# VHH binders against Malonyl-S-ACP:biotin-protein carboxyltransferase MADC (madC): the designs that were tried, part 6

Target 1, 317 residues: Malonyl-S-ACP:biotin-protein carboxyltransferase MADC (madC), of Malonomonas rubra (o06926)
Amino acid sequence: AKWTELQDKSFLEATARERAVGIVDEGTFTEFCGPFDKIYSPHLPLMGEAIEYDDGLVAGVGKIGKKPIFVISQEGRFIGGSIGEVSGAKMVKTIQLASDLYEEMVSEKPDLPEEMRPAVVISFETGGVRLHEANAGLLAHAEVMDQIQNCRGRVPIISLIGSRVGCFGGMGFVAAATDVIIMSQFGRLGLTGPEVIEQEMGKDEFDASDRALVYRTTGGKHKYIIGDCNYLAADSIRSFRETTTAVLQKPMEEIETFRRIGSMEKIKEQIELVKLSVSLKPKDSMDVWAHAGNENPESLINMTLDEFLAQAKRLKA
Key: E = the ipSAE of ESMFold2; O = the ipSAE of OpenDDE; V2 = 0.75 times the mean of E and O plus 0.25 times the DockQ between their complexes.

## First folded at step 1 (VHH)

Design e19 (framework vhh_enristomig; at its last look DockQ between E and O 0.05; V2 from the best seeds 0.00; counts 0 for: pae E 19.3 > 2, SAP .6681 > .668, placed apart)
Fold by ESMFold2-Fast, scan of step 1:
Structure e19 (fold): chain B 317 residues (1-317), chain A 124 residues (1-124)
Amino acid sequence: as target 1 above (317 residues)
Amino acid sequence: EVQLLESGGGEVQPGGSLRLSCAASGFTFSSYAISWYRQAPGKQREWVSTITSGGSTNYAESVKGRFTISRDNAKNTLYLQMSSLRAEDTAVYYCAAEVRYTFGGLYYTTYDYWGQGTLVTVKP
């Protein structure tokens, strides 16, 4: 009963642990290092910060059907979800464990069924590096990128972006390197936080306190239209779980085609988006939506997911 | 390259006996429980018997007292001695092993390996 209640919970409002437990099959999530293990960053006591036993990152393994799912779920309630030494090491090790399991499986069964192929799911909720541990946080980003590269073609990595803090800074680059990005309209994704955009453009051009503008610019609908996310999910654990499940039923060869930077054509698309940004100089996501062929872009803001997917036109680069 | 290869099937009269063998390769045979299943024409596969790595045996009620499962770890071979055969025992007999992948002591998943089967026909 409790897991079924969890399915209807807002993904945005859920804790990192609730997202991890809810994304996999009922009763299957096993956390590698839980609160009872007293795993924490050695730098936090020296900085006068509270010790968090899981260092703001839930990591573990569960199942979807027969498929082992290695889950990384970031917790924005702990130092804004920032990545430090311990949390960074947990991310790296979790992805490595998925790769190691895959190698063991194909060593024994080279014709491994897709239904048994391991996968990684990362629920992002972070502004990037932890300021108190900047060098360790930056190194962790690089090491995570290395593990993602080691998984390409072997272990699919799915990004879930639907949290309040969103996915910004260095972790935005990490998400872009994964195979598939699933967002809700309330999820936020960017390389730069709203405050930095305001600082660069000025309040008259971009007001970080304008919640609606921030959601339009970094939100799932905008990212979907410009091709920065592959799928949109409704704001519920169930919707993210069902979308993730559907994606993971696809062959690895098909999943590889979804990567944002995975081919020469994807690189060309990125170049065209940069060229468009320079020529169009959009002040709001709605300017880009109009350019993509949406005649009344304001109407898209309040549409249900189903209405949006039926009507929205995506940018062609 | 996990492989299971059954042999020993054939035609037999009611009340007769047959000894089935299953040659296993590609995994540590002595570490796993191995089972016999059968599938009669037009029916679903049914479990017949299992022998654990430690030698403990279990049987389906329909064969208990008539069939004996055994293993030879030195030869990586599983056996099924069948006696007092009945027309209802007519089926293709399969050797099966459930091999587990274990990681970090916290995770496991299983994959079932099956042989190609050997036909046993008991003529009424």
Scores: ipSAE 0.012, ipTM 0.312, lowest interface PAE 8.5, mean pLDDT 78
Fold by ESMFold2, look of step 2:
Structure e19 (fold): chain B 317 residues (1-317), chain A 124 residues (1-124)
Amino acid sequence: as target 1 above (317 residues)
Amino acid sequence: EVQLLESGGGEVQPGGSLRLSCAASGFTFSSYAISWYRQAPGKQREWVSTITSGGSTNYAESVKGRFTISRDNAKNTLYLQMSSLRAEDTAVYYCAAEVRYTFGGLYYTTYDYWGQGTLVTVKP
């Protein structure tokens, strides 16, 4: 009953572990132990005994049907130096394990049924950060991007964005590189945090202290309309799980068509959408929604998920 | 290179007080957010409090109203004033300096530098 009760829990309010456990089938989640093989950050090489890091990340494997699901679920309360490098390594290794399992399965069964194909699900939760010069931690993020690229065409990677702090900073770029992005209307996604956007564009164009404006420009409904996410889910673990399950029933070649970044053509398409958004000089997202062809854009705010998906028109460049 | 040195730990009775210090060197202390963490035996390291470069403070719920974080930028020193101490406050306390990174034109922060820790024991 605990897993069943979890299915109705708000994705926005759920912990990283609750999101990880709830997205896979009941009783199937096995969490990976802390640092793999005592992987050391460069800044903690002298801790010789077994080390319990608070790495801010839940990683493990479970199942949806017959499909192995490697889950990465971020906890947004903090990221420390040793914890950040350890959690980065944990992400890299988890994705690598999924890729390795796929290769072993195909080696034993070259015509691997789609229902057996491993997948990765990443539940993001990370906030914006202040400007800083490049440093050693960027290597871990580049390694995550390398593993995502290595999985393309073989292991689908699904991004889930609906947690309280959203998906910003370097992890926003990581999410954009995955195959499919699922958001709730309360999820927030951005490559630059709201405060940095405000400084780059000016407060009169983007006021980060205006919570309604932040949700309207980084939030799930807006991101769905402008094409930055593929699917909009209700704010429940059940809805994210059901949407993820439906996506993973598709053949890999169809899943690849959802990718936001992965070719020069998709990059050009995204650039044109950005140019259009900038040229509109919108005061809030309602101007962009109207330009996308929504005659009464204010009415979209309070629609149920089903009503919104049936009526909302998406932006075309 | 960068160094953070905690001090001021010790044994106290329940309800007692301690003041921890963290002396910083090797970086521009006033430009960084600095935090306190703690790790009790057999438990994961836990965030306690943060003070920003601008002086804004935040606290874990378990310590609100009992602990006060402060900084003296002229002395490159971080403090944690602990009051109304309880047995569950027994832990090794660490200070940590926030380090920020840029990737792909995006900005984020993480902690790279930690002190050696100072032990606080609240007697039964």
Scores: ipSAE 0.000, ipTM 0.113, lowest interface PAE 19.3, mean pLDDT 73
Fold by OpenDDE, look of step 2:
Structure e19 (fold): chain B 317 residues (1-317), chain A 124 residues (1-124)
Amino acid sequence: as target 1 above (317 residues)
Amino acid sequence: EVQLLESGGGEVQPGGSLRLSCAASGFTFSSYAISWYRQAPGKQREWVSTITSGGSTNYAESVKGRFTISRDNAKNTLYLQMSSLRAEDTAVYYCAAEVRYTFGGLYYTTYDYWGQGTLVTVKP
């Protein structure tokens, strides 16, 4: 698809590659280790599983204006976006490349303009670790998080969560470790996926087929209210790109304030949220929304994004 | 456009045999596990058999030993050889291309693509 056509495409429905290409400026994206390079899992064939020549992950570099954007985009259609050795390595190296570029740039120009600061954008669509490559997947999570921490104060890392699979498993931690999280209403973020919860706790405890419940628990609106998500975008590549662009116009010092972790104050805030949860004993997310100051929490569910953003109250710790 | 087209359905007598085919197009057939499902009148759709991209097969207990699933990747075609057919095998048979997810350490399967089905009627 043409880049201009991609802009109007649903972020939820888009492929990983479409997200990657569409999030940066037209014609600027260069893919690393693309399908033609045929770098895929050495483990999957041994187990009789299908392979993808890009191992279900698109990585590359483009630009938004003068800003180099290193892009990682997970493909949920390939084993639910689960991470293995190769895809994990691609993530790690891509973030590292951004860091390296930043160092190179500032060595040449110590007063590097903010508009030229490299950034990393990760479109998450994943269930976490690939079962077939569990150990490699775990290692990949750790390494990615190391790279994220290494980038603090230097290279902003933005999470995009609006794809069909959502962001779950260990990758929920990874996303939480990034500087900024942008979701759509259709995005989902959590540690344990609904299906896994149901499997472990039973359908009576959590019905994964109840879409409304799933979104109240892990969806963009909920995450926005409770502060796990910084920004909500519409379900389009354009909206995600525009939101990303707007965020990246901020100085690095301001971007860091959007983090969920990384300071004692943030830790204290999270502790208070836990205490609140214990005291409130919510039966539903709507109870939390009400506590946050939303007088008619039920009305938020089907509210348009614009109305929601205009009216919704966020939880204050 | 992704297409799955089932064929080979018809009417057979109990104890008879029938071979179903599912012609696939518009996607990388060899990368998908492919399954047969069936839906009898007034009943829920039920799983019949699956063949993985690697060629491993699995069957519902109700059809085990009687049905054989196979695939020809060169022809992008799935097959179901049915033998010793019973009245309870009467149903519309569907083929589906599977997407497997690893989710929280567990395997989940969804089906992105479905055919329109072919009717199998087993009656005297």
Scores: ipSAE 0.011, ipTM 0.289, lowest interface PAE 8.1, mean pLDDT 89
ESMFold2 (binder alone), look of step 2: mean pLDDT 79; pTM 0.776

Design e22 (framework vhh_enristomig; at its last look DockQ between E and O 0.08; V2 from the best seeds 0.00; counts 0 for: pae E 18.9 > 2, unsure alone 60.4 < 65, grease 30.4 > 24.2, SAP .795 > .668, placed apart)
Fold by ESMFold2-Fast, scan of step 1:
Structure e22 (fold): chain B 317 residues (1-317), chain A 121 residues (1-121)
Amino acid sequence: as target 1 above (317 residues)
Amino acid sequence: EVQLLESGGGEVQPGGSLRLSCAASGRTFSYYAISWYRQAPGKQREWVSTIYSGGSTNYAESVKGRFTISRDNAKNTLYLQMSSLRAEDTAVYYCAAKTYFGSYLYEYDYWGQGTLVTVKP
């Protein structure tokens, strides 16, 4: 089957729609406000920009086993995955629908098994706010944060970061607020783009044009070693799907412990990372990897995922 | 998902050589790190060697320089070339495959049934 073939497709190279269809069980994905509905931002033509009928964001619902999964999949091929009025509203409404379904289901059956309760999966691929619609995009970020807060302890939210553009800008804050972050080695996560990092740190400290340095600094391996992502998946839809499925089988109390923020222990860990940054003054992520106990940090760069997970020493280990 | 079947065991004289094979079926072998373990009578199972999906290898100190692990992803087959065999190498040799989802999920998902290697004088 097509879905079976899709499972082996690179997550990095897949479209947003392919990621959404492939992350849930075969035949279960139902898209909200898809391209056939022809909804787009009228501001884009006024500013001389091309439109897409899904506004660069795929949203819908499917299942993993008996669990309803609300999916948001950003499309980096459309204006860098930036969030505008229509795409922002779709993202907010999708998370709200998951929260509403949870409330309805649990009200009807308070002892409903966890495996039947809704969850949210967000595949990030965005630089953040769409400048053409800056006010609406910024407000959408705030409203998404409100919806995530409403889901805490009720509806788990899983971030998938393995797409081409990565997760930058305001959406980096959104990802940090979710319960679990799963990255591939090719995924990128940060609060600013490489150009801003180069400007703020100076070109001698960080060369934004150095792709290898960008991958080391914002990439999944570095984020895993420092504790900024919880799990690494191989670069395939199958690997992200299997990792997501395994995570969602855990009890909610355990899932909540994976949040990057949200507990005194997590705050302490972040303070320790800041202290390490001040004392170590790292020029490269490999300086941090060496501090974590990796005797030859350069060797980690080209390791396959399985070798990396077996060999790499984490800062938080 | 994956089924493993070891073969190539048998009796060999000290100083001899033997090649073990592990055939995988059911799912694509190339996505897994595959290891060889061994268990001598009355002893705990001991790790021997691992080969990762990218081809890098690790060996237990007791076999380093004498054993070579390799894989053929196209044939879904793992090999262990054993040389300079000693009486202490006598054991049932097992093939094991694992998947990785993060450090806390690092577990062997699939084990073979084993193949006996006897080093006899």
Scores: ipSAE 0.000, ipTM 0.419, lowest interface PAE 11.0, mean pLDDT 79
Fold by ESMFold2, look of step 2:
Structure e22 (fold): chain B 317 residues (1-317), chain A 121 residues (1-121)
Amino acid sequence: as target 1 above (317 residues)
Amino acid sequence: EVQLLESGGGEVQPGGSLRLSCAASGRTFSYYAISWYRQAPGKQREWVSTIYSGGSTNYAESVKGRFTISRDNAKNTLYLQMSSLRAEDTAVYYCAAKTYFGSYLYEYDYWGQGTLVTVKP
């Protein structure tokens, strides 16, 4: 109910709205869902015609300090979080609004302080494209990717992955295209880069019914070690909010260095990770963790977040 | 493991009706979308209808107004009520589910074995 109570709530168990409200400062979240969104947000750029959201996606704007934060939060418990035409359009419009606001602010104050730079936060909870809207959903993925590209260097976009459904399908590539990925150890992120090669190399030995093995290949600890996510947070809205806030205090130039795709340097890093994965020919995540320098990789599985961050070594190109 | 068992197929005259059932068994059933698909001989499998865990439904244009998808959560059973059947509806009908396996697992698609529906010429 209360914002302060939300801060201690499990991010894994939180609803999309709880995640959206809890990430921004208390009392600042305004949702873009009603027929009268223009009326409810007099200090924000006008949205066009009202968008009706029946696919379980929460979008809106709030603040962290002076920084406007445009939030997109997917709800897997409603309709399972699959991307569709309506939810895709809502994502696109929300990202466009953030970039439009940035351009307006810079036109009025060319030396815009970093503390006022708008940002986008996407809390993923999706299996990808909806069954009955597969074609429209695939086009929506491309449009969202285009908006993310348009924001690069201007509006930081942060991905949060720690919800029950995870982030799978084409949305895994959407998340990889954002500037920063924050996961909890319980977050699940689908195939992105080295993981694809790992599965191809060990496909005959990979048992999808082994729940612990599946977690180790898609989970936050593995993704952190292989560099597919930038930060780990504890399983609480507070931890995701604090990590997001810390990232947003960084200058935009530094934030750009975290991107997984969209720069020649990152492409080179991914190529080197591909070469490394081929040379290792790993059977599961433990081989990769050991190669990263973790003497007892199995011991990392049960560590608390603090222990893990103090002990774990990350894979280098 | 979720097991999906289709039934209710058979022969029917044009304009007739059939009700297909898809029963879930084997393990605790949890889903966010369950769908019917069909595959006619020599053709690609095509989507027919979906029902979501919240109760919303959707239909392919070719069956809209003639088919109704529904579910009975107490019986763990999905239904497809088919009316005004045409020769084009002849196919093997499959149910498929997208489910969760807890907080740590991939979403999986499960498919039944299919039930044949034949609409006589």
Scores: ipSAE 0.000, ipTM 0.125, lowest interface PAE 18.9, mean pLDDT 72
Fold by OpenDDE, look of step 2:
Structure e22 (fold): chain B 317 residues (1-317), chain A 121 residues (1-121)
Amino acid sequence: as target 1 above (317 residues)
Amino acid sequence: EVQLLESGGGEVQPGGSLRLSCAASGRTFSYYAISWYRQAPGKQREWVSTIYSGGSTNYAESVKGRFTISRDNAKNTLYLQMSSLRAEDTAVYYCAAKTYFGSYLYEYDYWGQGTLVTVKP
């Protein structure tokens, strides 16, 4: 599809590559280790599994204005977006390239304009590690998180979560470690996927087939209210791009204030939220929403995004 | 629980065609991939073809151009159209569905019992 057509495409339905290409300016995206390079898992063939020549992850660099944007985009259609050795390496190296570029730029121009500061954007669509490459996948998670921390105060890292698979498993930690999280109302973020919760706790405890419940637990609106995500975007590549662009116009110091972790104050806030949860003994997310000050929490469920953003109350630490 | 049942296997002459079916039943959930595998006597199970949730397909080199994987969502059935069959295609063919169970470092595959394909003169 043409870039202009991609802008109107559902972020939920888009491919990883479409998300990657569409999030940056038209014609600026250059893919690293693309399908034609045929860099794929060495493990999957040994196990008699299907492969993808890009190992289900798109990585590259483009621009938004004058800002270099290093893009990582996971493909949920390939093994649920689960991370292996190759895809993990691509993530790590892409973030490293952003960091390296920043250092190079400031070495040449110490008063680097903010508009030229490199950034990393990660479209998450994943269940975590793939079984076939579990150890490698775990290592990749750790390395990615190291790179994220290395970028702190230098290169902003933005999470985009609006894909069908959502962001689960260890990648939930990875996303939480980034500076800013942007979700759609159709995005989902968590540690354990609904199906796994049901498997472990039983259907009576958590029915994964109850989509309404799933979204109240892990969906964008819920995550917005409780402070797990910073911004909500509409379900389009355009909306995610616009939101990303707006965020990246902020100085790095301000961007860091959106973090969920990285200071003692942030940790204390999270601890207080846990205490609150224990105290409230919520039966449903709507109880939490009510506590946050939403007088009619049920009305938020089917509310339009614009209406929601206009009136939804967020939890205060 | 998801159940998969293969059918359509049988004897066919070299150069012939056969269509296998895999009917899914049970819990309704989204697959990210559904695949055909095969196991010849005395050999290890090998991947044959996959169709992903987005509709994209992939094939083993040995069957590329001869086999076509497809699915009918309305019937909840996976198909493998085999053409130009060879003696080396003789195997038990299995279908496997993969779900989004990627959390906790594992994923679940649902397997059928298999259907035998014999290519003999």
Scores: ipSAE 0.006, ipTM 0.232, lowest interface PAE 12.1, mean pLDDT 89
ESMFold2 (binder alone), look of step 2: mean pLDDT 78; pTM 0.794

Design e35 (framework vhh_enristomig)
Fold by ESMFold2-Fast, scan of step 1:
Structure e35 (fold): chain B 317 residues (1-317), chain A 124 residues (1-124)
Amino acid sequence: as target 1 above (317 residues)
Amino acid sequence: EVQLLESGGGEVQPGGSLRLSCAASGFTFSIYYISWYRQAPGKQREWVSTITSRGSTNYAESVKGRFTISRDNAKNTLYLQMSSLRAEDTAVYYCAADRSPYYLPTRSYEYDYWGQGTLVTVKP
């Protein structure tokens, strides 16, 4: 009853645990080392921060149909979702466990049905590396990337970006390295935070306090139009769950084609986007939307998901 | 507990000035984006102004040049200096802060914390 009600909850407003429980089938989520295990980063007390008994990152396993789903759900409430030693280790171990399970299953049954193949789902809510744990956080990003690489062609990894903090900095690179990115229009994705862009470019070129500009530049609709995310979901746990389920029904060979990096075609796409930036010199994402063939780009901002998907023209159309 | 408490509202004649304050407690004020919103009777809540953690400011077109947002991180207080007030500025003014200070759009449903509001009435 409660799980059914959770399906209608805003993905943006949900907790990390609610996102994890809701993305998998009812009653199937089993959390690894929960909040009852008083695990916290040894570096946090040195910052003068209040001690947290866990780092806010939820990790576990559940099912969608017959498929084991290893879930990593980041929580922005804990230091803006920044990655430290404990949270980084949880992410690395969770992805490794999915890979290990796949190897064990294939070893025992070489003709393993696709529908029983393990998958990883990561719900991002992070600004990147924790300043006071910089070395441990940077190492964690590298180790997560390594585990993602180890899963290529074996275990699909799906990124969900619809949280309040979004996915920025080093974790933006991590998300780009996964097989599929699903965003809501409220999700945020970028390599550089808005205030750093303002510092580098100047306020007249990019005003970080113009939140509508930041929304348009890092938001799901923009990322969809330029090919930086594969699918858009509505802002509900149900919509993210249904989109994730549909993606995971595809064969691994097809899922691999969705990756943003790791192929010659994607490299060519990035080069073309850079060339467009040099020639067009856009000051707003809406300039790029107009270039893609959208005659009234401002109207796209307030469209429903269904209207947007029916009408929006993507770059390279 | 996280709390935002607005003050400084009241009655003023057209062309007059008021300074609103928002006292914050229960969170690290200095790292948050803090915004002013207002709601006139029978209308939807509208965004007025935002100040970033770094002090960069932005304003709704209707108040640009007349209102100035500022913050005092030592006092955990946000201000809105209002000048050249018009009848259309009559509204309850709300202070809003988000848990994810750097990345949320300026929409009321996206803020974690709201104050109770302070009424500003511009009477001829």
Scores: ipSAE 0.000, ipTM 0.202, lowest interface PAE 14.1, mean pLDDT 76

Design e36 (framework vhh_enristomig)
Fold by ESMFold2-Fast, scan of step 1:
Parts: C-alpha cells; structure tokens; sequence
Structure e36 (fold): chain B 317 residues (1-317), chain A 123 residues (1-123)
C-alpha cells in the first residue's frame, strides 16, 4: 500500500499533507479545510503574494488506535511556513475542536479510558509570523497559546520538529508550551529554555540575555542534551509516527512530566538547571554538554543518530 | 500488545558461555534500539548493552570484550552472547525497549520490559 511506502519517506522532505496522513493510522485522516474549499488569506492578494488554497497549513483529524488525533501540519513550501490570518485561525480552531471533543466525551463518560481520549499533534515548519500579516499572525500565536493552556491536563499536545524550515520565533514558544517535543537531528528549534523562562516570569525575575548564549543552538542534538526536546527520531515518517504512538500510550500524568513549561514546579526546575550550568561559566554549548556528563562532547557533533543515542548523556535525563 | 520474552538463561561454571535471546512482538522491532539490563540479588538494575536500529553496539565497561549483542530483524529477536562468565555476572537478565532519545543507562527511561531470565555462575 501507498501508506506503507509513505512510512519510509524522509520526514524532512515530506509535504505537510504527507506528514499528517503518515502520522495517523492508515485511511483515518480527514482534512478539515482542504484545497478544494479554496481557503486563503485575504491579505495575500493585496500584497501581491501567491495564493494557496490551504494557506500553508494542513489540519484534520485521524486515529491512532482508538485515540482521536487532531493534526496540524505546517507547510514550509508556502511562504516559509509563516503564520497568517487564515492559517492561524485554522490552527486555533483545530486545537479548540480537540478540547471540545474532550469535554463532550468526558461529559458522556467521566471514566473514559485515556486511550480513547483526544490528542493533538503539531508538525512545525515555520520561520514565524507572516510579515505582510504581522498583526493577525501575532494575534494567532497568542490565541494558540490560549488554546494550549486550555488543554493542559486534558488533551496532550505533541510537537514534531523535523521539517526543513524548522520552528522559530513565536512558534518556538508555542512548541515549548506543548507537552512533548520530538525532534530529528535535522530539526531546528529557535527558542531556548532561558528565553521561555523570561517570557513566563518576566525580566525582573529572570533575564534571558544573561544566560541564553550557551543555549542558542537550534539543532536536535543540542536540544536533546539540554532537555529542550524530549525525544530524537530518525528522519522518516515511520520514526516520528512510532515515537508519537509510544508517547501517547503513556498516562496523561506521565506525559505532563515531559512539558518544559506549564507549571511553577517545571519553571523552578528549569531555573535551577540554568543556574547550575551558568555557575560553571560555560563558553559555548560544548561546556554545557560536558556538564551533562559527556567527557568528549566535541565527538558527539559528528556521530550518527544511533551512535549519539547510545552514548550521549543528557542534562535533564 | 507489546511483548518481550527472554530465554537462554541457566547455570554455568566460571569461564563458561551462554546465549540469551529476546523475542519481541507488538511493535516495529527493526526501528527500535533494544537493550540488555541485569539485576543481581539485592542490587538495582544495571545497563549491560544496547544495539541501535542501525546496528551500532555499546557495552558497559564490566562486560566489554566478553559479551556480544546482536539482532535479527527478520525474526524480531535480540541476542546476547556471553563468554568468559564470572560470578559477578550472576543476575536476572532483562530485555528492554524504548523510544528514540532515551538514556541507555537509566531503567526509568524504558517503556517495555521482558520478565527476565536467570543466569547463575557457580563454581
């Protein structure tokens, strides 16, 4: 079957739609606002930008086992995956639909098994806010954060970062606020732990500029070692699907322990880890890798993913 | 349902050899890294060896040069060839599987565990 062939496709090279279809069980993905609905940003014609019917974001619902999975998959081939008015609204609506389904299901059966409760999976591929729609894009980021907050403890949200454009700007903060981050070593994530702490606590409590330098690298290996991503996956739809499936089989209470931000306790843990790392006066990411217990951190740079996973020691593992 | 089933344990004299097997089902075996752990009487579980999906192998210092981990993806089976066995190798040996990105030396990082097979090295 074509779906089984899709499983072997590079996650990096896949389209947003291929990622969405491949993450959920074969034949279960139903797209909400497909290209045939002619959904597009009203700002694009005025700015002379190309129009794409799905506005660079695939959204829908499928299944993994009995669990309804609401999928958001950003498309870097459309204006760098940037978030505009229509794509932002689709993202917000998709998360809201997962929350609404959760409320309906739990209202009907309060003791509904976790394997039957909805979840959200977001495949990120964005450079941030769409410049010619800046106000709408920035508002959408805020509204997405609102929906994520509304899902905490109820609907798990999993971030997949392995696409060509990566995850930067306000969407990096959004990814940090989800329950679990899965990256490939080709994945890129721009917002670091210190920056997220500053956004939550304010500069008076925590100034990220004093601490961020050694955490600025965007790659999956660095994010894995410093605890900014929870899992590393190989560059295939199969690897991301299997990692996502395994995560979603865990109890919600356990999934919540993976979240980088989301509670005062988690923020305190991040602050303490940053303080410990900074007290060692690191000059770059290699010093942080050494602090995590890696005796020859430079050797990790050129390791294959398999070699890295076998021997790399994590700051928060 | 995911299942890991170890076999091949038994009694052996110091300097002897044993081959352990772990039969896996319920997941795509070839895409996962699989580890051997052991637990000696009165001690915590300790990591012994890992083989990655790509075939890269790693060993705890105490077993390097004596143990060989291997996998047969067609049979969904993991192996541990143990040679030059010592009294200190006496333990229940467990097969463990987990997602990408787990720490190989931390038992809490693994999602799936077998029930274990006992290896006793007696003079």
Amino acid sequence: as target 1 above (317 residues)
Amino acid sequence: EVQLLESGGGEVQPGGSLRLSCAASGFTFSSYAISWYRQAPGKQREWVSTITSGGSTNYAESVKGRFTISRDNAKNTLYLQMSSLRAEDTAVYYCAAGRYGLSWYRPSEYDYWGQGTLVTVKP
Scores: ipSAE 0.000, ipTM 0.150, lowest interface PAE 16.9, mean pLDDT 77

